# Designs tried in a protein design chat: miniprotein binders against q5uxb8. Part 5

Target 1, 222 residues: q5uxb8
Amino acid sequence: MPDAVRRCPEDGFFEGDTCPVCDGAGTHILDGARRRQLSKFVSGALRHFPEDAGIEVDKAGWTGFDALRVAVERQYDWADAAALAGVIATDPKGRFERTGVGNEAGITTAGGRVRAAYGHSVDVTLDGTDDPVPATLYHGTAPRNVDSIREAGLKPMSRQTVHLSESAAAAREVGRRHAADPVVFVVDATAMQSDDRRIVKRGTETYTTDRVSPVYLSLLEK
Key: E = the ipSAE of ESMFold2; O = the ipSAE of OpenDDE; V2 = 0.75 times the mean of E and O plus 0.25 times the DockQ between their complexes.

## First folded at step 2 (miniprotein)

Design I3
Fold by ESMFold2-Fast, scan of step 2:
Structure I3 (fold): chain B 222 residues (1-222), chain A 80 residues (1-80)
Amino acid sequence: as target 1 above (222 residues)
Amino acid sequence: SGEKEVEIEASSIEEAIEKALEVLEKGYDVHIRVRVDSEEEAERLAEAIKRVAEELNVKVTVRIEDGTVHVHVRAEEKEG
């Protein structure tokens, strides 16, 4: 739970129980629960739902402090300009920037512009993300099917998809269920995906696709 | 309530959950996409998002496809 927001008449907004400048107690503005609630709303309105909050943000992400205050006051009957200014001024994560008020940003309850300091609503890519589909996949089949596969590719049967294995060994094992001496096709999965052919991972080491054209197939050497 | 597609910038699973929570609290019908490194990470993220959605009383469906966690949030109208 975050600390309460308080206000020193000389030094402005602060978090916790004691002004860091004058050691005074100041005046209570928000308890920790309301501080968290208001902070979440303000962050969301600036980053994710400005239109729904009734504010307009420019190309650089800025909105007027007064417009944001009106949005806050409509959302919470307990929130006012001091609550908004205090949340912005004391944010420990530095999520907010305020400009147009000179050195008064920590004190003033009016004027200026506000924006989110970081975190646009953009594509989410976590560090270390790898391609979930291997560059090469495998398909085990009975030798009698080789000529038809070379001519027409791998095709699904009635309402089934084509099943592909992550390794040649796994493909051979699958093929052994249908023939004593199976053959293995190598599938160029990278080329398939480059041509917008979809391959979906289904469980451990198993992948499915609608079909595999002969141009993506080659026989694995025995 | 309108349907909107929102993409969230995050450097960790914890940050992605925190940002998703801000969107979910507003009650949008939103499609969120999160790319992850492993099936185990996808399952952990999906479970975390489902738990948060239950807490906020919003309806979500989570789908894992091709290394991407798809979250469709269907907001129900808030009762006063």
Scores: ipSAE 0.000, ipTM 0.187, lowest interface PAE 12.9, mean pLDDT 72

Design Ie1
Fold by ESMFold2-Fast, scan of step 2:
Structure Ie1 (fold): chain B 222 residues (1-222), chain A 80 residues (1-80)
Amino acid sequence: as target 1 above (222 residues)
Amino acid sequence: SGEKTVYITASSIERAIELALEVLEWGYDVHIRVRVDSEEEAERLAEAIKRVAEELNVKVTVRIEDGTVHVHVRAEEKEG
């Protein structure tokens, strides 16, 4: 698809070679390469470097269209008010908002205010700690539980979470609270985390998780 | 215009910043929020984030507010 910006005298700015309203060809405003170049500058000036671009952005993110036009004309000798208005009006990614021009935002080369659109945001959750989880963890249990664990995995039947240890020795010590001669399961923590299973550090050698599927478990030989 | 938020889980600070850089290429703003149990942990996490960002040559702004570490990650766009 052509990415040039053109202008219809009746319907305003459009991208490509044909007006979407009247099927007319319109007049050429900006080729695709310059459109991309100008769009990157305008987006950057509004979002990242307004002061360097010589514009002032208010508390809500708005700047005057005329101030932005002056900044654009300083940056590129080939750009003018029509190029700026066209870039804003035809942006396929919806990066720009324009107000203060009524129903003329798609047509007018003057007036109003411009800001970067709210845009998409990404919230990143860390698992409460950035301490690395060891590749291998351990779970100590009574020998009578081995068959059920092999069949159904580790489940928080009497607790909200499953407790895991950093070493086989620590796991065996925990298991001694439930049996004189406990057995130890090896937990593939790397595989669990690769499958987006949450494991949280709760002490020097102690970790918790919701459940451990049998696929991540193997019995440690005594 | 929209208020769409994408949620990502990361196992480490370095991984969170790497994911942020990739998502920024898709035109998103990235806000990392981490709740911690103490102000001491918040301060340590903020310093770790700043160090990782420096190593990856990424610009971040970090603030601590009510047991939460806030990190804003932005692509560096110089004047064209």
Scores: ipSAE 0.023, ipTM 0.447, lowest interface PAE 6.4, mean pLDDT 74

Design Ie2 (at its last look DockQ between E and O 0.26; V2 from the best seeds 0.00; counts 0 for: pae E 9.0 > 1.5, pTM E .527 < .8, other shape alone 4.288 > 2.5, unsure alone 67.738 < 70)
Fold by ESMFold2, look of step 6:
Structure Ie2 (fold): chain B 222 residues (1-222), chain A 80 residues (1-80)
Amino acid sequence: as target 1 above (222 residues)
Amino acid sequence: SGEKEVEIEASSIEEAIEKALEVLEKGYDVHIRVRVDSEEEALRLAEAIWRVARELNVRVFVVIKDGTVHVHVRAEEKEG
């Protein structure tokens, strides 16, 4: 992790000098060295030594954000809630998952739960982690959303994760909840996984991920 | 610059993208339309385009419509 983490009070944590949404400078949170140090500790605590770190992970690997904050503050006197939230929100390798805060995962410094997305040595069962992921997945949506998705990609919005379907037909059925004539995005799941983006199977026909950058999307119009 | 539409006939996806890149060197955005015979062929073509564009570090946006593949290729280099 080469870059410092900064915080835009309006738009949340970002890497680099300028908020990508409002162009403001934000507030400095962590330099690169401390970012790497904190990320290593948090990864280790969630994956390998939760008890020694003073946290408990449940069977699915989750711990409370606020409990993890206490552990981090105990470990480093320079660390705080913003440092922890920033490391989680900006991780370039997708090492962390955060839930229970909706679309505010990149903004809030309190609440919700956190787990490592992969790499556990402790006995946890991640929902659908070992199931194969198809090379291509699909997302159905209303035609009015196409321009925004083309520009910004797929985001969870009101859900905790982005939901992807294993077929175009399934995606159209999901999309009909939003429009009579839905459109389908085709998702290059292989490329996403090559870039360390986590995709997990949930149920028999649905896959979840935290976001899909526009570079992985094609529009299937019919 | 604006869009410039090009129809490309090629025996491989790499060849099609290489021809498109030559047009991009002249500083124009390129909108390529590739006709295929079926939706299955369109999906395979789109997947191949994604792979080659990524390997060549070229930013593309692909639209699949009625088994036809439309590729929009920007003239400027990908940021990052």
Scores: ipSAE 0.011, ipTM 0.453, lowest interface PAE 9.0, mean pLDDT 78
Fold by ESMFold2-Fast, scan of step 2:
Structure Ie2 (fold): chain B 222 residues (1-222), chain A 80 residues (1-80)
Amino acid sequence: as target 1 above (222 residues)
Amino acid sequence: SGEKEVEIEASSIEEAIEKALEVLEKGYDVHIRVRVDSEEEALRLAEAIWRVARELNVRVFVVIKDGTVHVHVRAEEKEG
């Protein structure tokens, strides 16, 4: 359960019981359950079902804050502009971007534009990515790495992200750089994205992510 | 007793899940084997298994080999 959302008149929205800037208690905006529910709706509307939510997103994924507020108010009678602004401002996963409000994004309950920072299934060009992520991705590796990957998942190496391929054949070819007899892991990219894990396309039909937990992996053998 | 893995043979994922739930309730890890006709069918089955595992809040690890989908099952929360 996420922490409640509260508001400090001077420092803006915060999570939990105490303002991180002034140590004041502030005013209650949302309990943890409603925060989770609203955050899930907003995330889904921006990423997966904007038309069903009654909002329009542009080619870069942006919608007006006020349009999103209207959609939220139609969905939940308990939600208002402060609830929406608070969910966006306090999101611990960094799922939302807000622009057009200067230095007041953590405080203001009106104006500007909002988009999801990642995870779209609608046709949006975002930070150099040109289309949605495929439902299944692949990772080729040396057989010696199988046991560690089964236990700990796929991890980044040497300031790099985890690299994923669009096909099993491409993954095997990448794996041949590390072993003569590479194995391929199958990645449940749909599950990763539904769990708000970021996967980004990198121009040449390759994809990157920070890590892949073992729960999203299966092993493809000959 | 020490943890043991029980092997279950099944002709369908529905049969496999029914048998696996009984064994997991008794504290054993489960290894399920499902025979398939193609690698493409195996990949679709693996994806279906991941979806079912999410609904049941169960951790799985899938290995596809020689026309067989091998599913290793543990009861764990995915996020946490």
Scores: ipSAE 0.005, ipTM 0.370, lowest interface PAE 10.8, mean pLDDT 75
Fold by OpenDDE base, look of step 3:
Structure Ie2 (fold): chain B 222 residues (1-222), chain A 80 residues (1-80)
Amino acid sequence: as target 1 above (222 residues)
Amino acid sequence: SGEKEVEIEASSIEEAIEKALEVLEKGYDVHIRVRVDSEEEALRLAEAIWRVARELNVRVFVVIKDGTVHVHVRAEEKEG
């Protein structure tokens, strides 16, 4: 049976009994049975029967998170935004992509778009070129880098691109590879795109760019 | 002599901008503090600040900390 879905207030959704980041218990979101049931429904709705589920998917397979939430709540009386967000975030098969998640703890279960990553029977083009870039992105780093970034911006190290995360929580996880207490920069992706700065989606929650000037950066401190 | 930022407290972005412009005209750096009720509100405020900053062609650095949005605005060095 799949493990239960839980939520850490600091680190987001996880499967099992203990947060893999902070070893906290978190809060219970879904048992394994409901997780399977909801995952199956969401996967089917996004891949095979969007109309029957009461959602619309665009040419790239995207639907609004809120629209999908409404469909889920109609289908199951026990399902809510947290349940849906938890299933999407913890899917072991990588079946789902989500964009537009703007806050630290995934607290706002509202907003953004969702699609199935693969396995569609409906006519969709999964070309990465059409993936919407969120208005706001995040970058996790070590505290020692704050002053340099404030003055010079985010620069690629060697031949690597700058990695941006879709959420502050994801950014912190990336930052933990560099420091015990990472800091998060907020990136004005809308302004970057308006200035013809290219941002490319590389993963479910990862975006890349060549450089981020300080004019697009703010600091999120806890 | 560390050029001391002028601290401004504001309850709204409109108030913050108005007060900041007055100080910037005098050639001082400005530190604006705005209290917010949520992180979401802080982010919305930051977006609004970025837009205004671009329109005014001023350099700002925003820090979100403990329910407060801090806006650091640098006065353009008048190239004499």
Scores: ipSAE 0.337, ipTM 0.724, lowest interface PAE 0.7, mean pLDDT 80
ESMFold2, look of step 3: ipSAE 0.000; ipTM 0.296
ESMFold2 (binder alone), look of step 3: mean pLDDT 68; pTM 0.567
ESMFold2 (binder alone), look of step 6: mean pLDDT 68; pTM 0.575
OpenDDE base, look of step 6: ipSAE 0.315; ipTM 0.714

Design Ie3
Fold by ESMFold2-Fast, scan of step 2:
Structure Ie3 (fold): chain B 222 residues (1-222), chain A 80 residues (1-80)
Amino acid sequence: as target 1 above (222 residues)
Amino acid sequence: SGERIVWIRASSIELAIEFALRVLEKGYDVHIRVRVDSEEEAERLAEAIKRVAEELNVKVTVRIEDGTVHVHVRAEEKEG
């Protein structure tokens, strides 16, 4: 558990119970539990979910301190500008940079811009935007399975998910492991996604899903 | 409502779960993917994710697929 955050009027924010500069007690800003909670949110918003937090992060990772404060106040009714400034100023891991406030970053509760000190470690995608699922996917299988698939759809074998390919050729190659003359089903991935059916990209050109209802399937005639 | 996908690296798992909690408050399901370098790392990470989710009182389903740890967070009530 991290130490509480306190504020000295002269020397700014500090961790623990005693100002390292003047030995004064200062004013309580944030207990350790709330400090941890707010620190995780701020780090996450800057590195992982800026859009969800309602902030804009520029190409270099910067956002306005005041915009971040609004996001923080919206998220937690107990957090304010001092809580945000204190978390940034006292971060022992150096996760944050603040500029535009001169030598006042340890003291001021307004102004400047903030970013994660090290680069973003994750890309956040909304509804699969950064890892798009093609409109059409394919499933290769042995001819003997056609009637079963038309009646019941594609089901996982044992505990595996259903595997789909992004091209007919790739699906046919997969199917050749089970039959010399495989057939290919066309999967309407757009319709599946519109019906909130999950399709996940796995590896290079392979996609997985829990099952595919017959309504999304048609046989590639050849 | 739609599902939102979050792609993360292993070191960010705790923050990704906090993000998922925020999205759930808006009524969305979240699917988190974490790519790992080994089967041993995947197993250890899956257990760590389950523990963090329990501490945050969030219901998740975790599965491992071909070098990726999948975490599904359902749009269920978050308790404190």
Scores: ipSAE 0.000, ipTM 0.137, lowest interface PAE 18.9, mean pLDDT 73

Design Ih1 (at its last look DockQ between E and O 0.58; V2 from the best seeds 0.00; counts 0 for: pae E 9.0 > 1.5, pTM E .504 < .8, unsure alone 66.421 < 70)
Fold by OpenDDE base, look of step 3:
Structure Ih1 (fold): chain B 222 residues (1-222), chain A 80 residues (1-80)
Amino acid sequence: as target 1 above (222 residues)
Amino acid sequence: SGEKEVEIEASSIDEAIWKALLVLYKGYDVHIRVRVDSEEEAELLAEFIKEVAEDLNVKVTVRIEDGTVHVHVRAEEKEG
């Protein structure tokens, strides 16, 4: 289970029992269960059903923090601005981006804009990041997809982009949701970039690209 | 204590996800039926739902039957 979210008055939101900076107890914001529920709702709202959630997202996927707060408060009677801010600030997968609120330590419970960093089904155009891309990335999938991928490569389905993992382990975890014995493709990210194929880091372990040609793919041998 | 399961019908994947999240929050398992126009669409929808479920860290089982995608999502155990 995810750890509780707390807030240090000096150092901001954190996971666990003690502030990683000053070792203070901070103030309790959310327990692990509510954190998960709120994170799921917020990610869904930003990626898949903004209208149903009562928010609007622009072409870059942004919504106002206050608008999202209102939606959250309508959905959950226990949720408030601090809960939302805490979930955004402490998400372990880097699902969320927030701007217009100063530095990370100074993130307040109001103002700015929020978007999902990746995973959209709604039509959005995300800007690029300057984060370095590893030489090798990975893609987990079901064995039944191997032949199709070898022939046609990786293409977006209902999502806007292909998602790649930073590690083989992470890719296997993704693949396990599709099959009991997932396969992992190795992606030659260096070659892709050399061929002017754009790869962008989005989450902590997630990279996105428009497509991956078979020429950049090899099956990871167990 | 019989695990409460909620049956939901959806016309789209976004509706399915939305309805599922609402029911899961209540602590119930969800069985969602989504109607599709083709087998190909059913397969694509099934894969997409699995990917979304992965990102949301929920356990999902997907079955396709007679142009309908059946999604079973297991609720996480509520501690309180």
Scores: ipSAE 0.097, ipTM 0.593, lowest interface PAE 2.9, mean pLDDT 81
Fold by ESMFold2-Fast, scan of step 2:
Structure Ih1 (fold): chain B 222 residues (1-222), chain A 80 residues (1-80)
Amino acid sequence: as target 1 above (222 residues)
Amino acid sequence: SGEKEVEIEASSIDEAIWKALLVLYKGYDVHIRVRVDSEEEAELLAEFIKEVAEDLNVKVTVRIEDGTVHVHVRAEEKEG
């Protein structure tokens, strides 16, 4: 389970027991179990069910922090603005972006806009980044999907984009959700970029693309 | 004291994902039956459910039968 979220009055939100900046204990905001619950709800609301969560997401994926807070407070009696701000500020997977609060995104419990950094099933258009893309990326899947992927490539399915992992280990972990012995595809990201196929870094270890043609794919040998 | 069975009907995969995720986020001991329009939609929903459940402290078993996604959700263990 994830670490608890605490708050330092000077340095903002942090995970665990000790502020990484001032070494103080701070104040408790959210235990690990509630942090997990809230993070998944917020992620789902921004990516999959904004209308049902009572928020409006613009074409670029943004919603107001206050609107999201109201949705969160309706969902959980224990959640408040600090819980929401803390979940966003401390997310280890980089699922969330916050703008409109200057350099206070790690500290403030009010203002700005929030969006999911990736993973949408709703109609949004995310801007590209100039973040470096590794020469090789990876995709983990169930063995039953191998033949269809070899024939048709990787397609976004229920998401807007195809998700690729930075390492074979990360891809295998994703694949384990679908099969006990997952298969990993190696993606030739250098060849894709040479062919002007767009790959964008989203979050800490996730890369997205519209699709991956079979010509860029090979199975990772054991 | 948790719910033992929830039956969900959906007309689209987006609706099915939304309804299934809300039940999973609540952490109930539930048996979920989600009816979808096609076998392809059932497979996509099953993939999403498994991915979400791994990040929650719950155990799920997903089975697809005749266009219906059956999800057995077990709430996290509690210290007693």
Scores: ipSAE 0.012, ipTM 0.363, lowest interface PAE 8.6, mean pLDDT 78
Fold by ESMFold2, look of step 3:
Parts: C-alpha cells; sequence; structure tokens
Structure Ih1 (fold): chain B 222 residues (1-222), chain A 80 residues (1-80)
C-alpha cells in the first residue's frame, strides 16, 4: 500500500514495508488514504481551527498530545493514539513538531506536546532557529498577483508570516494551488539578511519571514 | 449541482472550513456562502479561503457576488 504507516516495536513508526533500522515488518497502523485524511485534519486543527477541533493552542503553538488524540478519535472512528503518533512521526514535509517525550517521539503513543511547524493563521509566535538560509529563495503565485507584489512586496495573507520555498520547483508547486500556470518570484535572501531582515527555516523546504519588500524581488524568467 | 452537494452558511472562515470538513470526508461536495461588507474585503477573504483549503488539501473554486464569497469545495476522489 502506498504511503502506509507501520510501527516497529523497538524503533517506532515508519513509512513503507520494512523498518529502516531493523528491517522487520512491524505492525500495520494506517493505509495511505487514512494517513492523508488524518494529516489533513491535524494540520487544520493546529493551524486554523483549534477551538472548533476541541483543542487549545498556546502562544507558541503547542497543544497536548493527549488532547489532540481525543480530538482525532472524536473525528474518526478508526483513529487512535498510534494513528496520530504515526502521522506526526512520519510526516514527509516536517509539518509537525513534538516535544516532552525525549528520544521517544517516534515511538510513544502518549504524552508530550504537539504543534504545526508552520502555516498558522491563528496568532502564534514561533521561536527562531540558526539553520542556514540559502542566498536565494522563491515564491510561487498566480499571474494576477504579479502587479500587486511588484508594488507592495510579499505580505502575510491568512498566515502570520510570508512563506518562501527553497527552490523554483517547490515554488511552482505552491503556485499551482493558485493558478494552472504559476509565476515565480526570486527572493534575494542574502540582501534581506544584510538589511537585518529575519528569515527562518520551517519544515523541510519552507522558510518564513514577516514581509519581503519589492527591492528584494525579481521575476523568474522561463 | 449534483445530489452530493451540501450548502453551508457561515459567519466566519473558521466555521465554514470546519463544517466543510465534516461533510467532505463523507464524499459530499460543499457550497459555502460568506457575507462581507465590501468587494475589497471579499477579495481578501477569497484569498484566505484558498490558502486554508491548500493546507487542508482540498480543491476549491471561489467566486464573489455582491459582497458574498461563494466557495465550492470538491470532495476527494476515492482510490482502491
Amino acid sequence: as target 1 above (222 residues)
Amino acid sequence: SGEKEVEIEASSIDEAIWKALLVLYKGYDVHIRVRVDSEEEAELLAEFIKEVAEDLNVKVTVRIEDGTVHVHVRAEEKEG
């Protein structure tokens, strides 16, 4: 089954047929369809509608794992603690963070706290990181937005921050959510940092900043 | 419209999306109406809805008619 989540009793949750550590088969937790369904709900609850989902998110974006478990069990009759832990531990985009369980984050089905790593529309303040920032970042958008972006720059819309991509290809994929033939802006991240603008890596391929002035933007040709 | 469409009125984007999610996992398409005070506000809300829908991995079509934002959310196709 594509994208299925399994659990190794010693090494924790993994995607695929065999544990990458011990090569054992493990126990089946979720098929791909239910994994996608659950990750969609968890992302929405943590980023956009925590109260409606029945959870509370603090100023740093955290909620209790056990509270989130109750919420997902109410939503889906097939969901349980292992399903939730598995979705969090195996997320390929790094959308979820878990703390308070030490080295057992990829193993345990109880305890700790969980948050979305990025994408919040609710008012949260995420801590910064020292991760390196590429000299060039990218933003994909619909052609209809080009004129406004050239005049005003990139500003947050439904989210707390502007989201930038590590590559033109990633930016095009983001842009396809807005248009079939997206346009990509090139962002001079080196110049932004030289002007004391903060850029922070979130997840595996996403970077955030509070705005991008037009002086740092150019249109990607081709 | 097909027999699997559900109409939803909402007073906020959070309410609209939560109600849509409850229907979408059951396979129904959803038509959402959100009233706003101005055309500029409608455009901003439409972009907000598209961004949140992308986070939820659902396909949406948005149109604006006289201060009302209409959102059609298409249920995911099932796989084997």
Scores: ipSAE 0.011, ipTM 0.393, lowest interface PAE 9.0, mean pLDDT 78
ESMFold2 (binder alone), look of step 3: mean pLDDT 66; pTM 0.572

Design Ih2
Fold by ESMFold2-Fast, scan of step 2:
Structure Ih2 (fold): chain B 222 residues (1-222), chain A 80 residues (1-80)
Amino acid sequence: as target 1 above (222 residues)
Amino acid sequence: SGEKEVEIEASSIREAILKALFVLEKGYDVHIRVRVDSEEKAEWLARIIKLVAEYLNVKVTVRIEDGTVHVHVRAEEKEG
């Protein structure tokens, strides 16, 4: 049985009793049984029976979050936008991807698109050419992290993936979440993709990858 | 001037070349500094950088000082 889903107003959805970021209790969203039930329905609808669930999935596997919410609310009278967002954000198996909400995918209860990350029995192409990856991406971070990043690269911490921005300005704004005066790394996305490192567009100007080796990184200074 | 500076730290000539090629390909108006452990390696790296800049059709100036290869790349106008 999975853990319950709770919501921290500042840090977003989490599983269990305590927020991993602020140690707060948060607000209850779903118990374990309902979480499992909703997760199975959402996974099935995206992978196996979108038509039966009343949603349309495009060639890349995407459906609108709001369309999926309507399907969920039709299926279960106890489920709402927060329940859906929480199930997607906290999935321990990494079954879901959400885009069109920037770095707010773990927090927001509205907007964007959702798809299954794997396991489809319907005909979809997960890596479409319609969502091009820029040749250069950026990562904002606290100055204290520079030496470790230069030595070991970018690795996921509390998140499943490394988040990259489309512009230096956007990366600097993301970095402000960790430091008042952040620094920006330049990422050679073309070289990464040439080396079969997968980069996926997750929002309007946000991209994700498993890790970034130091060889693809350079520090941008004013 | 309003030049942006890109710092490149490299523990090997191979790593320095790969990082420098990326910045050159982008045509940034930046100052790149690559420190090497010998004058011979600095001269070799400077020569490689000049060859790559010529291949990518970007304008670059390369200077060697105290075992450090300094590269200035003029950004291509990308407004259109």
Scores: ipSAE 0.000, ipTM 0.118, lowest interface PAE 25.0, mean pLDDT 75

Design Ih3
Fold by ESMFold2-Fast, scan of step 2:
Structure Ih3 (fold): chain B 222 residues (1-222), chain A 80 residues (1-80)
Amino acid sequence: as target 1 above (222 residues)
Amino acid sequence: SGEKEVEIEASSIEEAIEKALEVLEKGYDVHIRVRVDSEDEALELAWAIDYVAFELNVKVTVRIEDGTVHVHVRAEEKEG
């Protein structure tokens, strides 16, 4: 069971009983049970059932905070903008991204856009084996990995799949989780498929494969 | 070890969830294989695993092939 969500008027949302910045008690927003319930709904709406939740998610996984708030208020009579903002701001698992509010994401109860962090696709279907695969895909990584990737290619660790993005911009954004200035590799998906290498669509912008040999890779030069 | 992967086969969604929770709680990566009779059942299994992952900070990838749902779950990692 997660800790309760509280709000400090100056420092924003926090979990537990005491503000980590000013040691104040703040104002109660959600108990642990409601926090868990709302977190599950928000995560599910963004990743698995946006249409059922009554929100529209773009190709990059984003929905408006205000649209998500309306969906939350329809679902739970006890939830409001502060409950939603608090759940997003205090999520210990880092499941949510919020943009368009500058440095106010931990404080503000309005505005901006929200998406699931690292996200599976917003599509609710997992049967993507027959979906079309673009001729070119992309992989974002830390600069320190360039030499090893050129030598050995892209390989999963612990038998996880290699994740590929539909656009260079999406790949760069994924890479930013691992480095401040990521580099992007271009993947020749057409050549891979011609060589009977399997690539599976995981949603609107994400694809997976078991490995990518160096022969299919080139570094993107802007 | 987070570098090790445990393969799980199950005959039902409930059995798959029970087995996955035990392994994930111990910090191992998991590959779950479940034979399903329909695409709807496959979707329900994948979503159930995602919801169970809410209790644990895990990364999930799912693929469906030949009537089998493959769920790869990476155990929680310390950041920093």
Scores: ipSAE 0.000, ipTM 0.218, lowest interface PAE 11.6, mean pLDDT 72

Design Ih4
Fold by ESMFold2-Fast, scan of step 2:
Structure Ih4 (fold): chain B 222 residues (1-222), chain A 80 residues (1-80)
Amino acid sequence: as target 1 above (222 residues)
Amino acid sequence: SGEKEVEIEASSIELAIWDALYVLLEGYDVHIRVRVDSEEEAERLAEAIKRVAEELNVKVTVRIEDGTVHVHVRAEEKEG
């Protein structure tokens, strides 16, 4: 279970029982269970379902803090601006970035912009991810989809990009979400990039693209 | 706790799916059946359910059968 979130009037939000700066107790903001619940919702809204949460996320992944607060308050009657600010400021996994508030990001309950630092399934391009794209990527799918993919290629869902894996093993694990015995397509990422098709690194080992034409695809055997 | 049968008639409303999956954090296993009007809607809904389940760290099995999206969900196991 995550620790509770508390607030020091001078030093801002902190995790646990004691302010790391002044050793004061501060005031209670969220218990561990609600902290976890709110953190999961905020992460999901920024990475997976912004439109359904009622927020607008720009191409770099940013949304207004105040818009995100409205979405949070609509979802949970126990959550407020302090709960949201505290979850963002104390996230142990570094899932969130906040800008536009200077040195007040750990203290302020208003203003600025928020984005997820990684793991988006929506079409977002993160600044500073200059990591090279591997020559070969992989896509796992259910066997029933093979003929459709060979004819039409890989297409995005309505709010998502096509997700590609760095290894055949990772693609097969992803494909297990759709079938017990998935098949793996090999993606010629070098050919795609030579044709000015954009592929973007997302999270640790995941890549996204708008679509993959059949000319870049082949089935991995075994 | 016990298994609970739920039938929802909806398009790709991710917030409704979030609320349904959140109920499982209270210790229920749930079988959700959602009727949709197209295969495209079924695929969108299945993907939305998987995303929400991943964010909640809840185990789900999603099946699409005869215009119905079947979701079997189990309460989250303890995290370290």
Scores: ipSAE 0.000, ipTM 0.199, lowest interface PAE 13.3, mean pLDDT 72

